# Ledger of designs, part 1: VHH binders against Probable cyclic pyranopterin monophosphate synthase (moaC)

No score or structure here was measured in a lab: all are predicted.

Target 1, 244 residues: Probable cyclic pyranopterin monophosphate synthase (moaC), of Pyrobaculum aerophilum (q8zyf8)
Amino acid sequence: MIVDISKKPDVFRYARASANADVKKCNTAVAAKAATVASRYLPFLHPLPLSATAWCKDGKFYVEGIAHWQTGVEMDVLFGVLVGLLGSGAVKIENLRVEIKQKQTTPPIIENVNTSEAPITREGDLVASAYGRMKVVNLDIVKNPVEKGHPIYAAQTAAALNAKRLCELLGGPCPSVQHFKIEIITSDSVEVRTFIKARDITPAPEALFSAGVALLTIWDMIKKYEKDENGQYPYTYISELHLD
Structure headers, positions and changes below count from the first letter of each chain, unless a header shows other numbers; Kabat numbers aren't used for antibody chains.
F, E and O are the ipSAE of ESMFold2-Fast, ESMFold2 and OpenDDE, as the mean of both directions, binder to target and target to binder. V2 is 0.75 times the mean of E and O plus 0.25 times the DockQ between their complexes.
[cut] stands for letters that were removed.
The coordinates of atoms that the task and the answers printed are left out; those that the model quotes come from them. Centres of patches stay.

## First folded at step 1 (VHH)

Design c08
Fold by ESMFold2, look of step 2:
Structure c08 (fold): chain B 244 residues (1-244), chain A 117 residues (1-117)
Amino acid sequence: as target 1 above (244 residues)
Amino acid sequence: EVQLVESGGGLVQPGGSLTLSCAASGFTFSSYWLAWYRQAPGKKRELVAGISSGGDTVYMDSVKGRFTISRDNAKNSVYLQMNSLRAEDTAVYYCAAEYGDSYIDYWGQGTLVTVSS
């Protein structure tokens, strides 16, 4: 379910997320836009009026966001990093994490401005698969229903739906998906594999996207159990996400 | 004024049992996620167990099967039943409350649990 927040006061909510990826040019405009619409793709996020910025430096891609609202913005900015890197042509993403989240009664300072975009190209095979791995503190929680529902089943459904929706965010032609499958297992971490076949153009970005969406859906559903006493995620992050 | 008041801590021998209680006031208890955290000397505070407004429970791996969290909305109270206690369970235990999937909104002052012969 979408958790009842009707009694929470509006406060300024800030978060910054990052990931490592080796890309030649960063699509920061796509990242910032994706963060603002993340609730349309991650099924249990509350809609909110996010302001977001993105940048890259020293092999890392960053998104930060602020909203004066009832809910935190960390999942929205994580989604922004994921989409921004896919829009930047990344085939390998490491350490997708929340660097910091905060709430305040006064506006936080946002000091970065979106200044770049890159054209997306779609070169590759018509069959693609991706692997993702997320470190979590509470693996047993992932295996069982929680307040929002069953994390693994929700992630499988969200990934399947989203496999056809990345082009809404990136623009251009959408692959005609002919087949999609996903496997999620819990070892010492949460691992996901996606497989996708398309008729016409490579679905490689969609394989990565659906894997990332699965992991972010699980994260969102368990996030209150993953936070430390300061509301941070020191031990929860997507350690790797890459094409097979 | 919001208050979370823990009680029931004390000295107990290994293998023993203890029940912690947390009495809440000043907020709509039934709408909140309730939890027990603990902080051992020299360690960071960590989640032990949590219970949602709907009664769904979560536990850290090291206490699963030994500890049970429960809530009584009529008494505005949350409990932690601790069985088969071990020396590593020695810590100050804190009651916590969170609404709307954000930071912990309220903390108790803590109650000390010491597991020693």
Scores: ipSAE 0.012, ipTM 0.395, lowest interface PAE 8.3, mean pLDDT 86
Fold by OpenDDE, look of step 2:
Structure c08 (fold): chain B 244 residues (1-244), chain A 117 residues (1-117)
Amino acid sequence: as target 1 above (244 residues)
Amino acid sequence: EVQLVESGGGLVQPGGSLTLSCAASGFTFSSYWLAWYRQAPGKKRELVAGISSGGDTVYMDSVKGRFTISRDNAKNSVYLQMNSLRAEDTAVYYCAAEYGDSYIDYWGQGTLVTVSS
């Protein structure tokens, strides 16, 4: 379910997300763009007019966004970071988290950052696997239906759908997926494993993307339970996302 | 002025029961998602139970079958019936309110529940 926000007034919403990854070039343009269309890929996000920027600094990839709307933008910017890093050729992503989330009555001051586009390079076999781990506060909530639905089932579906859609964001051809498998385990964290077989080109980015989307879907579905008293996510983050 | 005021906390023996109440004012109560959180000493604040504006409920696993969250929109109140209380249920319990899929809008000051023999 997409939560009803129709009666909530517009407020200026700001969020910044980041992750660590070893990339030679930062595809910040793709990140910013992806953030603005995150609702098309994460099932329960509200579409909203988001302005986003992205940058790399000190080995970290950042995406921040602002909107004057009825809901937060933290998931949007998280999505931006994920896609940006994938577009940058990342094969391992660490500590994908929300740096800060704010709502206020006055527009925030965001510095204009020049974005750059990097070419996408695909390397690898026609078979790819990815692993992702997400730390959460309320792990037991993930195992049960919540207001938005069942997180595990939603994540599985979202991942499968998105495994075929990364090219919409990154450009270029999409792998002809022949097989897709996802496993989600809830132990001391949320763990996701994806497997993709493609006919024509390596689906390595798609394996990462689908795993990431699964985790972000779960995050979105439980985020209201994960927030601290200040509305932040100090203990919720994707600790690792990498190709196997 | 928005207020969330918890009540009903106290000392109870293991196996006992307690009902927490939260009285809200200053906002459109019926439209909000309501929840009870708890924080034990040295532990993180955690969701105990939530209830949507539509009446859908969610519970942490450890309290399922023992705790029941309910709301009365006419009284602008949310309740937590706690049965079969255990020592590990000892915590400060907070009432919370959120509208839609966004920031937790309002917190209560909390009420202490101590389960001890």
Scores: ipSAE 0.026, ipTM 0.452, lowest interface PAE 4.4, mean pLDDT 91

## First folded at step 4 (VHH; from p12 with S102D)

Design u01
Fold by OpenDDE, look of step 5:
Structure u01 (fold): chain B 244 residues (1-244), chain A 117 residues (1-117)
Amino acid sequence: as target 1 above (244 residues)
Amino acid sequence: EVQLVESGGGLVQPGGSLTLSCAASGFTFSSYDLAWYRQAPGKKRELVAYISSGGSTVYMDSVKGRFTISRDNAKNSVYLQMNSLRAEDTAVYYCAAEYGDDYIDYWGQGTLVTVSS
């Protein structure tokens, strides 16, 4: 379910997310845009008017967002980082996390000096696999239904749907997916493995994207229970996301 | 005025049981999710148990099978039944109310639970 926020007042909400990745060129425009439409791809996010900015610094990719709305924007900016890095050609993403989440604060003035949009270059085979790992506080929560539904089943569905939609965000042709497989394991962390076979172009970005979406879907579904007393996520993060 | 008032805390021996209560007023209780948090000495406040407005429950791993959260909307109250208490359960326990999944909206003052032989 999409959580009821209908009686909450509009307040200024801010969040910043980041991840580490080695990229030659940062596609910050794609990141910012993706953040603003995250609700179209993550099942249980509320659509909201979001202003987002993205930048790269010292091997780290940042997305921050501001909204005057009824709910937080941390998942939106996380999604922005994921898509931005994929659009930048990342094949390995590390430590994707929420840096800070704020409510009823004056929006920081961030000058987006280097917004660049670059065409995406796809490299790889017609078969691709990706692996993702997410650290959580309460792993058992992931194994059972919560208010929003069953995290594993929701993530599987979200991943399959999104494996076909990355091109909407990055532009260019969409791989003709012939086979999609996802496995989710809950051991000491949440682990996701995706496999994609495409007919025409490499689905490597889609493999990463679908794995990332699966993890973010789970994160969104359990975030109510993962946040600390200040609404932050100090111990929840995607530790790694990479092509196999 | 919004109020959350915890009660039921105290000293208990290991293996013992205790029931915490939280009485709420000043807001539409039935519309809110309710939770119990705890803060042990020198540690950060952590979630113990959660119950949604619809009655769905969530427990942290360390208390699963031992603690039970419940609510009574008619009495504007939330409860935490704690069984098989351990020394590591010693903490100040807080009841909390949340509308949505963004921030906790309201906190109680806390009640101390001490598990010691």
Scores: ipSAE 0.826, ipTM 0.919, lowest interface PAE 0.7, mean pLDDT 95
Fold by ESMFold2, look of step 5:
Structure u01 (fold): chain B 244 residues (1-244), chain A 117 residues (1-117)
Amino acid sequence: as target 1 above (244 residues)
Amino acid sequence: EVQLVESGGGLVQPGGSLTLSCAASGFTFSSYDLAWYRQAPGKKRELVAYISSGGSTVYMDSVKGRFTISRDNAKNSVYLQMNSLRAEDTAVYYCAAEYGDDYIDYWGQGTLVTVSS
């Protein structure tokens, strides 16, 4: 379910997310745009009027966002980082995390600006697989239904839908998906593996995207139980996401 | 003024039982999710049990089957029935209330539970 926020007051909600990746050029425009539409892709996010900015520094990719609204924006900016890195050509992403989230009665100052973009260049086979791992505090909660639904089944569904939708965000040619498979296991972390067959055009970016969406869907569904007393996520993050 | 007031903590022997209560005031209780957290010395504060406004419950694996969270909306109260207590259950237990899914809105001051022989 989409949690009832109808009685929350509008305050300024801010978040910044980051990940490590080795990319030559940063597609910050795609990242910022993706953050503003994240609720169309992550099924239990509330729509909200996000202003978002992205940048790269020292091997890290950042997205920050602000909304004067009823709920937090950390999942939106995480989605922005994921899509921005895929739009930047990343095939390996590490430590996708929320650096900080906060709420306040006065507008925060946002000084970064979006800089550049390029369409994704697709290289690879017509069969692709990806692996992702997310660290969580409450691993056993992932295995069972929670208020929003069953995290694993919701993630599988969200991943399958999103395997066909990355082109809405990046543009360019889209693979025609012929087969999609996802496995999610809970060992000492939440692990996901995606597998895609496509015709004509490699689905390698879609394998990564689907894996990331699965993990972010789980994160969103369990975030009530993951945050600390200050609303932060010191121990919850996607530690790795890469092509096989 | 919002208040969450815990009670029922104390000293018990291993294998014993306690019931924690949390009385709430100053907000529309039935609209909020309620939870018990605990914090042992030198450890992070951790979720013990959670009960949504709709009555759905979530438990830490270490307490499942031994602890039961419940709520009484008519009395604006949330309870934690703790059975088969162990030494590792020793902690300060905190009542918490949340509306929406972004922040815990209210915390109690805590009640100490000590399990020792």
Scores: ipSAE 0.583, ipTM 0.824, lowest interface PAE 1.9, mean pLDDT 90

## First folded at step 5 (VHH; from u01 with D61K)

Design v01
Fold by OpenDDE, look of step 5:
Structure v01 (fold): chain B 244 residues (1-244), chain A 117 residues (1-117)
Amino acid sequence: as target 1 above (244 residues)
Amino acid sequence: EVQLVESGGGLVQPGGSLTLSCAASGFTFSSYDLAWYRQAPGKKRELVAYISSGGSTVYMKSVKGRFTISRDNAKNSVYLQMNSLRAEDTAVYYCAAEYGDDYIDYWGQGTLVTVSS
């Protein structure tokens, strides 16, 4: 279910997300673009007119966004960071989190950062596996249906769908996926493992992407229960996402 | 004027039961999700139970099986039945209302629940 926001007034909403990754060149343009279309890939996000910017600094990748709309944009910018880093050739992502989420009646000041594009290089075998871990406040909630549906089943479906769609965001050819497998485990955290076999080009980015999408899908589905009293996510984050 | 007024708090012995009530006014109650939060001394405010406008419920692990959240739209009220109370349940309990999934829109003033022998 996409949550009903039809009676909420438009207000200015801002969010910034970040992650740590070792990349030689940052594809910030891809990140910003991805943030604006996150709702096409994460099943329960509301489409909204988002302005986003991205930058790299000191080993961190940032995406921030603003909208004058009826709902928050934190999931959108998280998605932007994920895609941006993948577009930058990241094979390991750490501490993907929401830095700050704000709602206000006046336009927020967003830094105008120049975006850059980097060529996307795919490296790896025709088989790829990825692992992701997400820390949550209420792990038990993930194991059961919530208002938006069952987080595990939704994440599995979203991951499978998105494993075939990363090329829409990064450009270039799409791997011909021959096999996709996903496993989600709820132990002391939410853990996702993806496996992809492709016929023609390495699906390594897709393995990471699908795992990330699974985690973000779960995050989105439980965010109502994960946010603190100020609407922030101080204890919810993707701790690691990497190729095996 | 929007109001959320909690009641039912008090002193109770371990193993005891208590029912909290929250009476709401000033907004379209049936359209809102409702929740109970609590804040123990020296701790941050945390979600206890959540009930959507459609009646879907969520509980934090520590209270699951002991607490029950319910709502009565006709009375613009939300309730928290607390059974098998423990010392660690001692906190100020807040009623909250949310439309959407971004921020809590409205908070009550809170009601103190003390579980002590």
Scores: ipSAE 0.891, ipTM 0.947, lowest interface PAE 0.6, mean pLDDT 95
Fold by ESMFold2, look of step 7:
Structure v01 (fold): chain B 244 residues (1-244), chain A 117 residues (1-117)
Amino acid sequence: as target 1 above (244 residues)
Amino acid sequence: EVQLVESGGGLVQPGGSLTLSCAASGFTFSSYDLAWYRQAPGKKRELVAYISSGGSTVYMKSVKGRFTISRDNAKNSVYLQMNSLRAEDTAVYYCAAEYGDDYIDYWGQGTLVTVSS
């Protein structure tokens, strides 16, 4: 379910997300763009008029976003970080998290940085797999239906649909997907494994993307129960996401 | 003016029971999700139980099976039935109301629950 926000007033909604990754050059332009269209990819996000920017500093990749709108933008900027890092050639991403989210009546200050484009390259085999792990406070909730639906089934569906859609965001020739599998395990954390086979072009970025989308879909579906009294996520984050 | 007023807190022995109530006014109660949070001394406020406007419930793992959240839209009230209480349940309990899924919109002032021999 897409939550009813029809009665919420328009206020400025701000969020900043980050992750650690070792990349040669940061594709911050792709990250900012991806954040603005995140609701087309994460199935329960509300469409909203996001303005976003992105930057790299000291081994971290950041996206921040602002909307004068009825709902928060933290999932949008998380998606921006994921896609930006994939567009930067990342094969290992750590600590993808919301650093802060805010609402206020005045426009928040956005980081004033130069964005840059990095070359989008594909390296790897025609068979790829990825692993992701997300830490949550309320793990038991993931195992059962919630207001928005069943988190596991929604995540599996979102990942499968998105496995074919990353090149809409990155551009270039798209892999012809021949096979896709996903496994989600709720042990001491939420763990995802994806497996993908493509005909002519490596699907390694798609393996990572679909795993990330699965985890972000679960996060979005349970976030009402994860946030603290200030609306923050001090204990909820994707701790690792990498190619196998 | 929006008000959330908790009541029913107090001192109880381990293994005992207590019912918290929260009376709401100043908003369309049936449209809001309701929740109980708690904050122990020196700790962060944490979700205890959540009940959606449609009646769907969610519980923190440590209270599941012991606590029950319920709501009565005719009385604009949300309740927390707390059974098999433990010393670790000692905290100030806060009633909360949320519309949408971005922030808690309204908080009560809290009611103290002390579980002690």
Scores: ipSAE 0.665, ipTM 0.862, lowest interface PAE 1.7, mean pLDDT 91
Fold by OpenDDE, look of step 6:
Structure v01 (fold): chain B 244 residues (1-244), chain A 117 residues (1-117)
Amino acid sequence: as target 1 above (244 residues)
Amino acid sequence: EVQLVESGGGLVQPGGSLTLSCAASGFTFSSYDLAWYRQAPGKKRELVAYISSGGSTVYMKSVKGRFTISRDNAKNSVYLQMNSLRAEDTAVYYCAAEYGDDYIDYWGQGTLVTVSS
């Protein structure tokens, strides 16, 4: 279910997300663009006119976004960080989190950063596996249906769909996926394992992407219960996402 | 004017039961999700139970099986039945209303629940 926001007034929404990654070149253009179309890839996001900016600083990848709309943009910018880092050739992402989200009646000031674009270089085998872990406050909530649906099943479906769509965001050819498998475990955290076999080119980025999408999908579905009294997510984050 | 008014708090012995009520006014109650939060001394406010406008419920692990959230749209009220109360349940309990999934829109003033021998 896409949550009903029809009665909410337009308000300026701001959010900034970040992650740690070892990348030599930051594909910030891809990140910003991805953030603006996050709703096409995350099933329960509202489409909204988002302006996004991305930058790298001190080993961290940042995406911030603003919109004058009826709902928040934190998931959008999270998605931007994920895609941006993948586009930057990251094979490991750490501490993907929402740093801050805000709503206000005046336009927020966002950094005007020059974006850079780099072509993705695909290296690896025709098979790839990825692992992701997300820390949540209420892990038991993930195990049961919530208003938006069942987080695990939704995440599995979203991951499978998105495993075939990363090329739309990064450009270049799409791997011909021959096999996709995803496992989601709820132990001390939400853990996702993806496996992809492709016919022609390495699906390594897709393995990471699909795992990330699965986690973000779950995050989105439970965010209502994960947010603190101020609407923030101080304890919810993707701790790690990496190729196996 | 929007108002959420909690009631039903008080002193109760461990193992006891309380029912909290929250009476809402000033907004379209039936369209909002409702929640109970609590804040213990020295701790952050935390979600206890959530009930959507459609009636779906969510509980934090620590209260699951003991607490029940319910709503009565006709009375613009939300309730929290608390059974098998424990000392660690001692907190100020807040009623909250949310439309959408971004921020809590409205908060009550809170009602104190003290579980002590």
Scores: ipSAE 0.884, ipTM 0.943, lowest interface PAE 0.6, mean pLDDT 95
Fold by ESMFold2, look of step 6:
Structure v01 (fold): chain B 244 residues (1-244), chain A 117 residues (1-117)
Amino acid sequence: as target 1 above (244 residues)
Amino acid sequence: EVQLVESGGGLVQPGGSLTLSCAASGFTFSSYDLAWYRQAPGKKRELVAYISSGGSTVYMKSVKGRFTISRDNAKNSVYLQMNSLRAEDTAVYYCAAEYGDDYIDYWGQGTLVTVSS
């Protein structure tokens, strides 16, 4: 389900997310745009009027966002980092996390950085697979239905749908998906593997994207049980996401 | 003004039981998710059990099967039945209320549970 927020007052919501990745040029425009439309891709997010900015520094990619609204924006900015890194050509992403989320009565101060665009580069075969791992506090919760639905089944569905939708965010020539499969297991973490066959154009970015979307869908569905007393996620993050 | 008032803490032997209660006022209780958190000495506050406004429950692994969270909307109260207590359950227990999967909106003052032989 999409949680009932009808009684929440509007306050300024801020979040900043980051990840490590070794990319030559950062596509911050794609990241900022993706964050503003994240609710169209992560199935249980509330739509909200997000303003977002993105930047790279010291081997990290950042997205921050604000909204004067009824709910937080941390999942939106996480999605922005994921898409921004894929738009920057990343094939390995580490430590995708929420650095901080806050609410306040005055508008937050937003990083003032220049945006950049870059053409997506695609390298790889017409068969691609990706692996992702997410650390969570409450692994047992992932295995069973929660209030929002069943995390694993929802993630499988969201990933399959999103495997066909990355080009809406990145533009350019798009793979025609011929086969998609996903496996999610819970060991000492939540692990995902995606596999895609496509014709004409490598689906390597889509393998990563669908794996990331699966993990973010699970995170969103369990986040009320993961946050600490200050609303932060010190122990919940996507530790790695990479092509096989 | 909102209040969450915990009661029922105390000293208990290992294997014993306690019932924690939290009486709420100043908000529409039935619309809120309720939770118990705990904080042991030198540790961060952590979720123990959660009960949604719709009655769905979630428990941390170490207490599952031993603790039961429940709510009584007519009495504006949430409870934690704690059975088979262990030394590791020693902590200050906090009642919490949340609307809309956002932040914890309200915290109680805490009640101390000490499990010691």
Scores: ipSAE 0.629, ipTM 0.850, lowest interface PAE 1.9, mean pLDDT 91

## First folded at step 6 (VHH; from v01 with D101E)

Design w03
Fold by OpenDDE, look of step 6:
Structure w03 (fold): chain B 244 residues (1-244), chain A 117 residues (1-117)
Amino acid sequence: as target 1 above (244 residues)
Amino acid sequence: EVQLVESGGGLVQPGGSLTLSCAASGFTFSSYDLAWYRQAPGKKRELVAYISSGGSTVYMKSVKGRFTISRDNAKNSVYLQMNSLRAEDTAVYYCAAEYGEDYIDYWGQGTLVTVSS
């Protein structure tokens, strides 16, 4: 379910997310745009009027966002980082996390950064696999249904749906997916493995994207229980996401 | 004025049981998720148990099977039944109320639970 926020007052919400990635060019425009439409891709996010910006600095990709709304925007900016890095040609993403989440009554000041956009270059085979790992505080919670549903099943569905939608965010042609498989394991962490076979173009970005979406979906579903007493996520993060 | 008042804490021997209560006032109780957190000396505050407005419950692994969270909307109260208490359960236990996720909206003052022989 989408959580009821109808009785919450509008307040200014801010969040910044980041990840480490080795990219030559940062597709920050794609990241910012993706953050604003994250609710279309992550099942249980509320649509909200988000203003987002993105930048690269010192080997890290950042997305921050603000909204005057009834709910937080941390998942939106996380999604932005994911898509931005994919749009930048990243084949490995590390330490995707929420750096800070804030709520305040005055408009926050966000960095005004010039965004750049570049078309994605697809390289690879018609078959692609990806692996993702997410560290969580309460791993047992992931194994059972929560208020939003069962995290594993939701993540599987979200991943399958999104494997076909990355092109909407990055532009260009969409791979004709012939096969999609996802496996989610809960051991010491949440682990996701995706496999995609496409007819025409490499689905490598889609493999990463779907794995990332699966993890973010799970994150969103358990975030009530993962946040600390200050509403932050100091111990929840996607440690790695990479092509196999 | 919003108020969450915990009660029921105290000294108990290992293997013993306690029931914590939290009485809430000043907000629409039935609309809120409720939770118990605890903070042991020198440690961070951590989630113990969560019960949604719809009645869905979540427990941290360390207390699962031993603790039970419940709520009574008619009494604006949330409870934590703690069985088979252990020394490591020693902490100040806080009642919390949350609406719409994102942040905990309201905190109680806490009640001390000490498990010691």
Scores: ipSAE 0.881, ipTM 0.943, lowest interface PAE 0.6, mean pLDDT 95
Fold by ESMFold2, look of step 6:
Structure w03 (fold): chain B 244 residues (1-244), chain A 117 residues (1-117)
Amino acid sequence: as target 1 above (244 residues)
Amino acid sequence: EVQLVESGGGLVQPGGSLTLSCAASGFTFSSYDLAWYRQAPGKKRELVAYISSGGSTVYMKSVKGRFTISRDNAKNSVYLQMNSLRAEDTAVYYCAAEYGEDYIDYWGQGTLVTVSS
């Protein structure tokens, strides 16, 4: 289910997300653009008119966004970080998290940075697998249906659809997917493993993307139970996401 | 003016029961999700039980089967029936209301539950 926000007033919504990754050159233009269209990829997000920026500093990749709208933008900027890092050639991403979200009646101050485009790099074999792990406060909730649906089944579906759609965001040659598998398990965290075969072009970015989408879909479906009293997520984050 | 007023807290022995109540005013109660949170000293505030506007419920693992959240839209009230209480249930319990999914919109002032012999 897409939560009913029809009675919420428009206020300025702000969020900033970040992750750690070693990349040679940051594709911040891709990140900012991806954030603005995140609702087309994460199935339960509300569409909204996001303005976004992105930058790199000290081994971290950041996206921030603002909308004058009825709902928060933290999932959109998280998606922007994920896609931006994949567009930057990342093969290992750590600590993908919401640094802060806020709402206010006056426009927030956002970073005035120029985004940059970087060449899209595809390195790897025609068979790829990825692993991701997300820390959550209420792990038991992930194991059971919630009001929005079953988090694991929704994530599996979202991941399979998105495995074919990363090139819409990155622009460039698309791998022809020949096989896709996903496994999601709950241990002391939410763990995902993806496996993908493609023709001609390595699907390594798609293995990472689909794993990240699965985790972000789960996060979105349980976020009302994960946030603290100030609406923040100090203990919910994707701790690692990497190729095998 | 929005108000959430908790009541029913107190001292109880392990194995005992309490019913917490939260009376709401100043907003369209039936449109909101309601929840109980709790906070022990030195601990973070944590979700205990959640009931959506549509009546679906979610419980934290440690209270599932012992606690029951319910709502009465005619009385603008949400309840927490707490059975088989344990020492680790000692905390200040807070009523919360949320429309949508972005922020808890309203918090009560809290009611203390102490479980001890």
Scores: ipSAE 0.661, ipTM 0.867, lowest interface PAE 1.6, mean pLDDT 91

